# Ledger of designs, part 15: VH-VL binders against UPF0111 protein PH0637

Target 1, 226 residues: UPF0111 protein PH0637, of Pyrococcus horikoshii (o58371)
Amino acid sequence: MIKMQVWKKLFAKSPFKPLIRHAEVVVQTVETLEKALDSWARGDYENMKEYAKKVDDLEDIADKIKSELRDSITSKLLMPVQRTDILEYLHMQDKIADAAEDTAKWLLIKRNLDSIPNDIKDIILKMGKESIKAAKLVYEAIKQLDNVLESGFAEKEIKKEYKIIKQIEEVESKIDGLDSKLMEIVFTSELDWKDGLYILNIARTLSNISDKAKDTAERIRVLMNK

## First folded at step 1 (VH-VL)

Design z16 (framework fv_azirkitug)
Fold by ESMFold2-Fast, scan of step 1:
Structure z16 (fold): chain C 226 residues (1-226), chain A 125 residues (1-125), chain B 107 residues (1-107)
Amino acid sequence: as target 1 above (226 residues)
Amino acid sequence: EVQLVESGGGLVQPGGSLKLSCAASGFTFSGSAMYWVRQASGKGLEWVARIRSKANSYATYYADAVKGRFTISRDDSKNMVYLQMNSLKTEDTAVYYCTRDYLFPYSKTEIMDVWGQGTLVTVSS
Amino acid sequence: ETVVTQSPATLSLSPGERATLSCRASQSVSSYLHWFQQKPGQAPRLLIHDASNRATRVPARFSGSGSGTDFTLTISSLEPEDFATYFCQQYSNWPLTFGQGTKLEIK
C-alpha cells in the first residue's frame, strides 16, 4: 500500500519516471544475458549458469516493478496521457526482460557446449551484442519521451524521439539479418538435430528481445500522438 | 502429453471457503508460470490469478475482483498449483480452469496453450 | 482496462459456407491477440496465436488476420465440428482480457 502511494505521487507529476526506472533494470537484464552468452561461447558452463541465474533475478526485479506500477495506476488518478497506453507500453517493455530470461533458460538445458561450432557461436554473440543496443535505445527513448511531455510536445523533442525509434527499427533489422545467416549455417551444417533445435530456440528467444524493443517503440508513437 | 487436471470444486455457502487443486504432467512444471481462469455459465472467460516459477520468486498476481480473498500457490515437488478461495460471493460461481503460460517457437508472446477440463464452483445459499 | 468486443454474438451458417468472426479492442494490442475455440462442456482450445499463426494441428481452413484494434478469424469452408463458441484474448495490456464470445451455430 505504501509503495503504491509513493508510485502514485511520482506518476502524477511524471508518468514516465517509473517507466524509466523499469527500463534501467531491463537494460541490466540484457547486459547480464550477454555475459552468460560470452561464457556459453567459451564452453564455460559454470559461469554461464551463474550469469543465467542473475538474469532471472533481474527479470524478477523488473516484473515486481511492473506489478507495483500497474497496481498504482487507477481510473481515479489524473494523468496527462491515457492510462491504458501507459500500461500497454509497460507490458511491451517488460517483455524485453522476459525474452532475455527465456534465452537464459534455453542456454541452461545443454551442458556439453563443445558440440556447437564456433561460427554458430559467433553469430549468436553478435545477436546478443545488438540486443544490448536495442535495450539501451529503448531506455533512451523513454527518457526522451519524458522530455517530449515536459516540453509540451515541442517539435524539436518529437524529432529526437523519432530518430531513436528509427534506430531501434534498424537494430531489429540487423538482428533479422543475423538470424537469416544463422539459419543458412544450421541447414547446411552436419549438426545433430537436437543441437539444431537448441540453437534455433536460442536464436528465436534472442531475436524476441529486439522484436519486443520495436513493439515498445510503436507504443511510444501512440503515447506521442495523445 | 501435456495434461492439467483440476479438482476441489463443489457447492459452498456465501462467505465460505474452498481450495482448488491442479495436477500437471508432461512438461517441466517448475519452469512454467500458471494461471487460474474462470467462466460463469453462458458467459466469457475471466482471468483470476497468476503464479510465476521459482526463478521468479513465485510472484503472484490477482484480478481486482478477487484480490485479498483468493491466494494462488504451488508445490513444485508434487507438480501442483492451488487456489485458496475465501469470503466467497455468489458472483464467484463459475467453472475454474487451470492453464499454463507457454512461449511457442517463433511466437512473440506467451500463450495459454493448454487448459484443464475445469472444476465447477457453486456459491449459493 | 482494454475492453475486447466480439461480433456478431451469434452466427448461423451451414456446413461448406465461409465464416468471418470479428474482434475489436478498445486500445491497440499490436498483434498480441489469440483465438480460442470452445465446444459445450469442454475447455477452451487454442486455435490462432499472435493474430495470424495457426496452433499445432489446427486445420488450414482456419486463418487469422488484423493488427492494432481490428481482428478477424476466418473459416474458409465450415465442417460440422467447427460449430462452437470462439473467444479472442488480448495479451498486450494488463489485466489480460477476453471477448464475450461468438457462437457459431447450424441453421
Scores: ipSAE 0.000, ipTM 0.414, lowest interface PAE 18.6, mean pLDDT 84

## First folded at step 4 (VH-VL)

Design q04 (from p15 with light chain Q27R S30R F94Y; framework fv_polzastobart)
Fold by ESMFold2-Fast, scan of step 4:
Structure q04 (fold): chain C 226 residues (1-226), chain A 123 residues (1-123), chain B 107 residues (1-107)
Amino acid sequence: as target 1 above (226 residues)
Amino acid sequence: QITLKESGPTLVKPTQTLTLTCTFSGFSLSTRGVGVSWIRQPPGKALEWLASIFWDDDKYNNPSLKSRLTVTKDTSKNQVVLTMTNMDPVDTATYYCAHTSYLPGDYVRFDYWGQGTLVTVSS
Amino acid sequence: DIQMTQSPSSLSTSVGDRVTITCRASRGIRSYLAWYQQKPGKAPKLLIYKASTLESGVASRFSGSGSGTDFTFTISSLQPEDVATYFCQQYNTYPYTFGQGTKLEIK
């Protein structure tokens, strides 16, 4: 939605400042999904549906920003890092919002959750909270990468960046563990198969949020090694 | 000022279909977060929520009524219509339509009500 | 469905008295509870939502409290115009359900 002229001016300050703007919307998208999940777990379909629609709107905004940023990056702009690396980073960061939207779409499929046990809902909520941590850590990571550049790649700033990347990896590992526990509960429960499919797809799309956050962190490693 | 008024037949025979219209003013059913709900009250008994329809044409029907309910809206006419099939004497009640305010994570409010219309089901 | 049970079913008291009505949900509903006043021959009027938030224009003598499964509605000093039936209603879980009502009368 921001004009290409604004993005070009931000790129002139730093290749990472436009990516920080995009990351802000990605965080808002995942935070809104958490509100949808909270309403979902309460059995409040109406409030969940409203938050799910907001997730869709925010993901659309993120995609529009991504497109605008892509169009603003040209071979004529002077940048301290390769344009293709920035575009690959942006692509991965945007996939975090895509995963949040996919999760919201799955939530909308089922209105009455009386057949879904509270222990399953609890694990889904925990996965949601960890997903917010992943998104916020990505936002911190891209901001810290800007600090790394501002410092001339000072060792202190690089070390701080690697600490954030490690935290993203730890969050992804935590979500993977929760997903494994959820699988165990689903396979040992008396859930109808359709309820099982519903829950497993919610879990898969939630896990994708942290998976894409980890992929984004890997792109930061590439940007720092230049 | 928000106002709603129910209209339709006051007498219905068993097995017939009831159609009630809610005509409203002071708000638009195109506004995000706005809906209209139908609630009934048998004489001397508790209120029973029947159905809600929202700005985006999303519909919720009370499952205890086993698909007897249909709710539709005509935004251009400021009307919401409730249809209930296979009427029975136990469905005798005052039927209300109510403006419904919906704020995610906070509330669902039936904040303005019509006067109600008594529908008697008898042969 | 979530069952809402009110206590008492009816009460008779004097002008100026403090009146308390309780509402119990069969399952946790957080704070997603509303209170309505219904005078004879009239439609219900929303008094309180979100368990304790007064609707705009509602007299300050009315208040609500509680969360989870147990809720209380209070009139701090009963006025003659408060004679009515009061209903609680949960909106945490679809379908929305109402209590059976409490009929309030003056002695």
Scores: ipSAE 0.007, ipTM 0.442, lowest interface PAE 11.8, mean pLDDT 87

Design q09 (from p15 with light chain S30R S31N E55Q F94Y; framework fv_polzastobart)
Fold by ESMFold2-Fast, scan of step 4:
Structure q09 (fold): chain C 226 residues (1-226), chain A 123 residues (1-123), chain B 107 residues (1-107)
Amino acid sequence: as target 1 above (226 residues)
Amino acid sequence: QITLKESGPTLVKPTQTLTLTCTFSGFSLSTRGVGVSWIRQPPGKALEWLASIFWDDDKYNNPSLKSRLTVTKDTSKNQVVLTMTNMDPVDTATYYCAHTSYLPGDYVRFDYWGQGTLVTVSS
Amino acid sequence: DIQMTQSPSSLSTSVGDRVTITCRASQGIRNYLAWYQQKPGKAPKLLIYKASTLQSGVASRFSGSGSGTDFTFTISSLQPEDVATYFCQQYNTYPYTFGQGTKLEIK
């Protein structure tokens, strides 16, 4: 009877715990993509392929957690925020892992990596490192949202959350700048058209990681409004 | 520019399955933020949202009808298909498909609609 | 499910009049509310979303306001072509739900 009361209290306060677990897997997915990109830049196809497969495996794990959370949220009796807001948040957060998987799929299309100029590889690596920062900031943001709720929406906790959101926006802007520089190089280079298509799609899917991180941050703004 | 058109049977017998196809042009269901929704309206009554399917294959069905509803898309054919099982006379309605614009934390809007198709459920 | 209640159910007024329709949600929906116009035999047309944002191409005489549970739709100066049934719709919570409609006629 008493233990059941404690159970209900704990579960009322833990709707974000599964979202935090999902975010952790999303971070692992993007970090593994960075290892694939490092191998790619060195012309190491075999290690790149192995890391790309690990990205796919981690995205499958993230998707399974998402499906379990979707079902669990539907059956919850006590929720501190609207169910549809949580589902929309989960959807955006999962898209970060999807973007990482899409990037890995594009990396695998080409075996001879030596035809890609090093200046292009260098910018893509910088975009990859910034993408890790974006994913980690999303992880910090969802953890901080749990603190916001636990504090009863205290102003100091809300302010801390907005600082994290701003950092995500700054990272997305930096990646946009890198993408613009990359486009200038690709446009003025003597790349074979297939290599051009290859690089443009890697850049697009890589940029989507931070785009989805920003979208996820916008959902946090919604979750903080009553 | 954006156009949608519903097609399917106009008469369905009780207990049968209804299959409606939405064929569209002027947009791609692979574009981020784009979806297609099904909404119905019984004669003289309010609109009722049935289902939505989005660019990323995410789909949502009205819980009151969830066990009866299936929504699928074929991006290459520019088509979305709604299947509804165990039809009843109370399901008699005009069925619409609509272009759905979605921006998380901002809006979900049914901004362009097909002309609708009247489906009568009668013995 | 969130219940959407419109008032009035029907309204008869004159060209040039200011028309006001209200919509009440059974739960807070923030500003996730849209207004649609439906003419006889036609599909609904989106007029307003996010409670107060006018859809592209919609005449400026249409406006919306409100947040939370209470919302208002206004036509500043009724034109003959505005004769229609108007519906509010919330998109805060699945399932998305519509009001019962307000039939607007010219007397």
Scores: ipSAE 0.000, ipTM 0.419, lowest interface PAE 18.8, mean pLDDT 86

Design q12 (from p15 with light chain F94Y Y96W; framework fv_polzastobart)
Fold by ESMFold2-Fast, scan of step 4:
Structure q12 (fold): chain C 226 residues (1-226), chain A 123 residues (1-123), chain B 107 residues (1-107)
Amino acid sequence: as target 1 above (226 residues)
Amino acid sequence: QITLKESGPTLVKPTQTLTLTCTFSGFSLSTRGVGVSWIRQPPGKALEWLASIFWDDDKYNNPSLKSRLTVTKDTSKNQVVLTMTNMDPVDTATYYCAHTSYLPGDYVRFDYWGQGTLVTVSS
Amino acid sequence: DIQMTQSPSSLSTSVGDRVTITCRASQGISSYLAWYQQKPGKAPKLLIYKASTLESGVASRFSGSGSGTDFTFTISSLQPEDVATYFCQQYNTYPWTFGQGTKLEIK
């Protein structure tokens, strides 16, 4: 709708620009975690540690953007959607970066990486790659939500948004399948119990990335249906 | 055109240290995913992996022999050196160096091998 | 360490025959298994990796299958140049270990 586009032009303070910026940092955080996982799989503790530190730094940046956004929304800006729904969305999107940081923390706990079997490494690396897809789809989803609002909820833009949401759900389902497969391997292997705990916690925090991406997509459904 | 060649003594006395050099061409040991491994084979017996060194200076030594094994690289000379201490007649074997392609979670491939050098430990 | 056991230890068959060699791991190794051919007096040659992936330049008569603990290597039609000892090797669990070898000869 014309009215929606004029509002954005006049006030030049769309809540979606900072949300998109936040989503960009979330993508960078997950991409950096993938580099940490690659180093981890190679037995390269020092490079893994450097990438894990970068994940932590990027999550701090995401959290600062979240705080700035929260404060600006509280200042009674005119918005095309409910303030509380935007804050719920932001909260879920930020949890994606939190999950990536948690994963990096778990990677750092073990220094001798040579003992980890290739079948476990394979699944963990696949979970990492799928997590990047989830984060990028969230980024696409928030950009498309801005298009939905600018069009005055045009049917074609809403349909594009639902396609992205469905893709996020498919990625989450795939990661859940990988996590289940990994758990079977861990429980049927000769893996030491400490290494088992280590691997299962890495898998749990990795799965959480896509779980939070799916939760974020559900917040978008709420924003479109109000 | 990947080629590797082992060199070093062919005869070693018990308790002495063996030093073998692998000289290679057609690849760089600075390339991601590339390593060089040492594998031995006693006459008429199975292959036994001894040690590997990779592009990032990461080193792997067979735990059964770890205290005796040292592997180093000189990327400028295209050489990898294996040192094995306290040689015994049971260490008599053909020693190979091999180009190692490594992709974590996918494969470890010993895809190009040197001709091998027979090291006899006696007297 | 993971123990790799091959069977048979040796076999003798005729040119044109289908040859099957098996390899068993003492614990699960998923599909992280390679097969090597070693002709008399020569260095080993990689034929197959990831249980069933044929190395570039290797003849299509060679194939591999299996997962977990049980693996097979097949030569669909034995040729004279296939006289060799064949070794399986697991690379799932460090340290990497080889089977004892299967000596293949032609009658």
Scores: ipSAE 0.118, ipTM 0.657, lowest interface PAE 6.0, mean pLDDT 88

Design q13 (from p15 with light chain S31R T93S F94Y; framework fv_polzastobart)
Fold by ESMFold2-Fast, scan of step 4:
Structure q13 (fold): chain C 226 residues (1-226), chain A 123 residues (1-123), chain B 107 residues (1-107)
Amino acid sequence: as target 1 above (226 residues)
Amino acid sequence: QITLKESGPTLVKPTQTLTLTCTFSGFSLSTRGVGVSWIRQPPGKALEWLASIFWDDDKYNNPSLKSRLTVTKDTSKNQVVLTMTNMDPVDTATYYCAHTSYLPGDYVRFDYWGQGTLVTVSS
Amino acid sequence: DIQMTQSPSSLSTSVGDRVTITCRASQGISRYLAWYQQKPGKAPKLLIYKASTLESGVASRFSGSGSGTDFTFTISSLQPEDVATYFCQQYNSYPYTFGQGTKLEIK
């Protein structure tokens, strides 16, 4: 748990360094969710449950950091970026961890994992791997934004940032494609309606990870305005 | 005064490659923040962005047409060339090139357009 | 891809009338939206960018508003020369996408 005084010290170095710290925890949250999904796909309920609990713990840590950063930033006006833009960015970035936690909660609802076809499990795993890429790209993007600031908002650094944003958009598109394929399989498969509801909610919450990563990337555009 | 003009064949057979040239004046493609984009419009339909090329030779192509599009520039001749392979009747459209003003994090705008060239794809 | 949907697809009204056209994006595009006017047989002309910024040399009767997913284009007092098809265009992400167009005619 980091207290307000520690965050004020980091903000003195850069408005973005505290956001990078938060992004690190967000990445860990999504990486841990992938371990839960791997156990889930293997029919290993107990290990899946353990990783789902760790996802919840990491999301709680991310949320605590968010609250501490919010409290710290309200006492300062950050130059060259506006306080409200920093807070809106933080809010979007934290929603990535929220989406991972929502996915973990859905995984826990069903104990008998053997009734889920392997074709469906395979696509869910692919969606999970792409979600990790989205979270890591957000981490790269906020780190690159710090480089943009240190360069005095140099054009080359800003262009590098936009290329990372484009990569996040590409990951979202891949996840959308996987979600569409999953929908087709669910509707043509011999599934109990409860299993169908279960799978569709897991897919929805996984897609939300990349959706929130995309929203976070849009906030970066705002932060780059001088 | 910024002006652009498209040139190239007006009739292309299916499976052939289309090459269109945009010749411009009043600006340089070596100027920061300047690009040239290609946009097409099938008869009576909406506009479709195809590709953009910028002063630093950064290029973006519409992914729905991926592998078929190539955009190059010759700054000394004030020309941008669009190449599109494997033409099909559905590619029949008026093709425009447009001066593209770019300011990172602020805008991308197609502020001056050529007159357009109608390319018909038919046997 | 971001889908841009315009409403209405066509409208007919009288000189002097206030005209409103709307544009909806399938996902948030902040303020990264432009409006173009295309007269029959001519290339499009940029009217507005950044959702609400009027391009230099464009008549003040044209205006735009909105952010996120919902955008509005307005002509405060329609003139005969305004007969055209109007297109919205997002430039938040690649590929850049246009709305289907709104055809404006005089009664």
Scores: ipSAE 0.000, ipTM 0.393, lowest interface PAE 24.9, mean pLDDT 86

Design q17 (from p15 with heavy chain D56N N61Y; framework fv_polzastobart)
Fold by ESMFold2-Fast, scan of step 4:
Structure q17 (fold): chain C 226 residues (1-226), chain A 123 residues (1-123), chain B 107 residues (1-107)
Amino acid sequence: as target 1 above (226 residues)
Amino acid sequence: QITLKESGPTLVKPTQTLTLTCTFSGFSLSTRGVGVSWIRQPPGKALEWLASIFWNDDKYYNPSLKSRLTVTKDTSKNQVVLTMTNMDPVDTATYYCAHTSYLPGDYVRFDYWGQGTLVTVSS
Amino acid sequence: DIQMTQSPSSLSTSVGDRVTITCRASQGISSYLAWYQQKPGKAPKLLIYKASTLESGVASRFSGSGSGTDFTFTISSLQPEDVATYFCQQYNTFPYTFGQGTKLEIK
């Protein structure tokens, strides 16, 4: 707590505000990817391409925020929590945006979308919607971590944080289930092999969004020293 | 109310190109998820999907006939045109255009159909 | 292409009878199947989509069920106006394909 009081005295605002700002951009990146997926499912290549480009732009912004944060955090002599733990958290949170960018890149590889069956599109769209939930939960988690610190690690606030972490784990489990179902459909369908690779890579990169969200939640446990 | 009507020649000779026009009312082809499809039915046989065109100008063709088919739209005139080259007697069928409702991952519905136009291909 | 096979090809039954028509896909199509009614000289009319969802305005005596490769269409109590040819159609994969039809007549 003494470290926290010193930090607040040095800075007018929350010590985790930059991490929260980064998380906001991560959420925007995943939300924009969902718009690309909607266009993709409709066979709307041109609008899908525009949203995919926007995902890439947002991921670049997230990377810049990460770089600025990394430099700022490592330049401080006094921190409310361990610097290495904050950097590990930032790294995992940024990987969520990286996964969204990877998904957008895979979407762009195929111009003619008419060969993709509706049952495959349905599952991919559901995975996209769940990925937004994962990203938003990460945003809520880092905001709640700020509340934990503001409260001096009060039991009530720590309990709220663990509830959010559990919700992230549940979303990741749900997406894993969707991915498994999708793989089964792909391997039993008469898809061209290139379409199969295309779909499996979209699913893999999409699943990585929730996987990295879960990894980010694990780093929050470390930041709380519990 | 949604209505569609097919028009074009009722008789074509082998090797000629068939051009059919679908004129519709009660909806716009600028509306998300809306399209028009062409489906044919040879006398006494099953229905065969030929082509679809959607609000975003996305075009889908039956692979078995793709080299012969072209579908275009004129949103301002409420018309969709199907062109089929190198007609053969086996292409004799009633040709329908249908309003197509499309929601990705959920449904593709041919929910309102034109009356159909019989096209006979003979010498 | 996905082949759709209907059974029976034709049937004759009495008003008030329960009628069942079967449709089988050559590969899995989940629930992406529609049923159409076609009366002589008329265009087809959509009755059911997504295997079991009744189109608005369609009589409740019509129903559909099934998923994957096996589907059924049922008329719970046949009415005279139900005399028609019925077609199933998959829309999971391009090209969309139709069954060969089942001709329903009153005995």
Scores: ipSAE 0.133, ipTM 0.674, lowest interface PAE 5.4, mean pLDDT 88

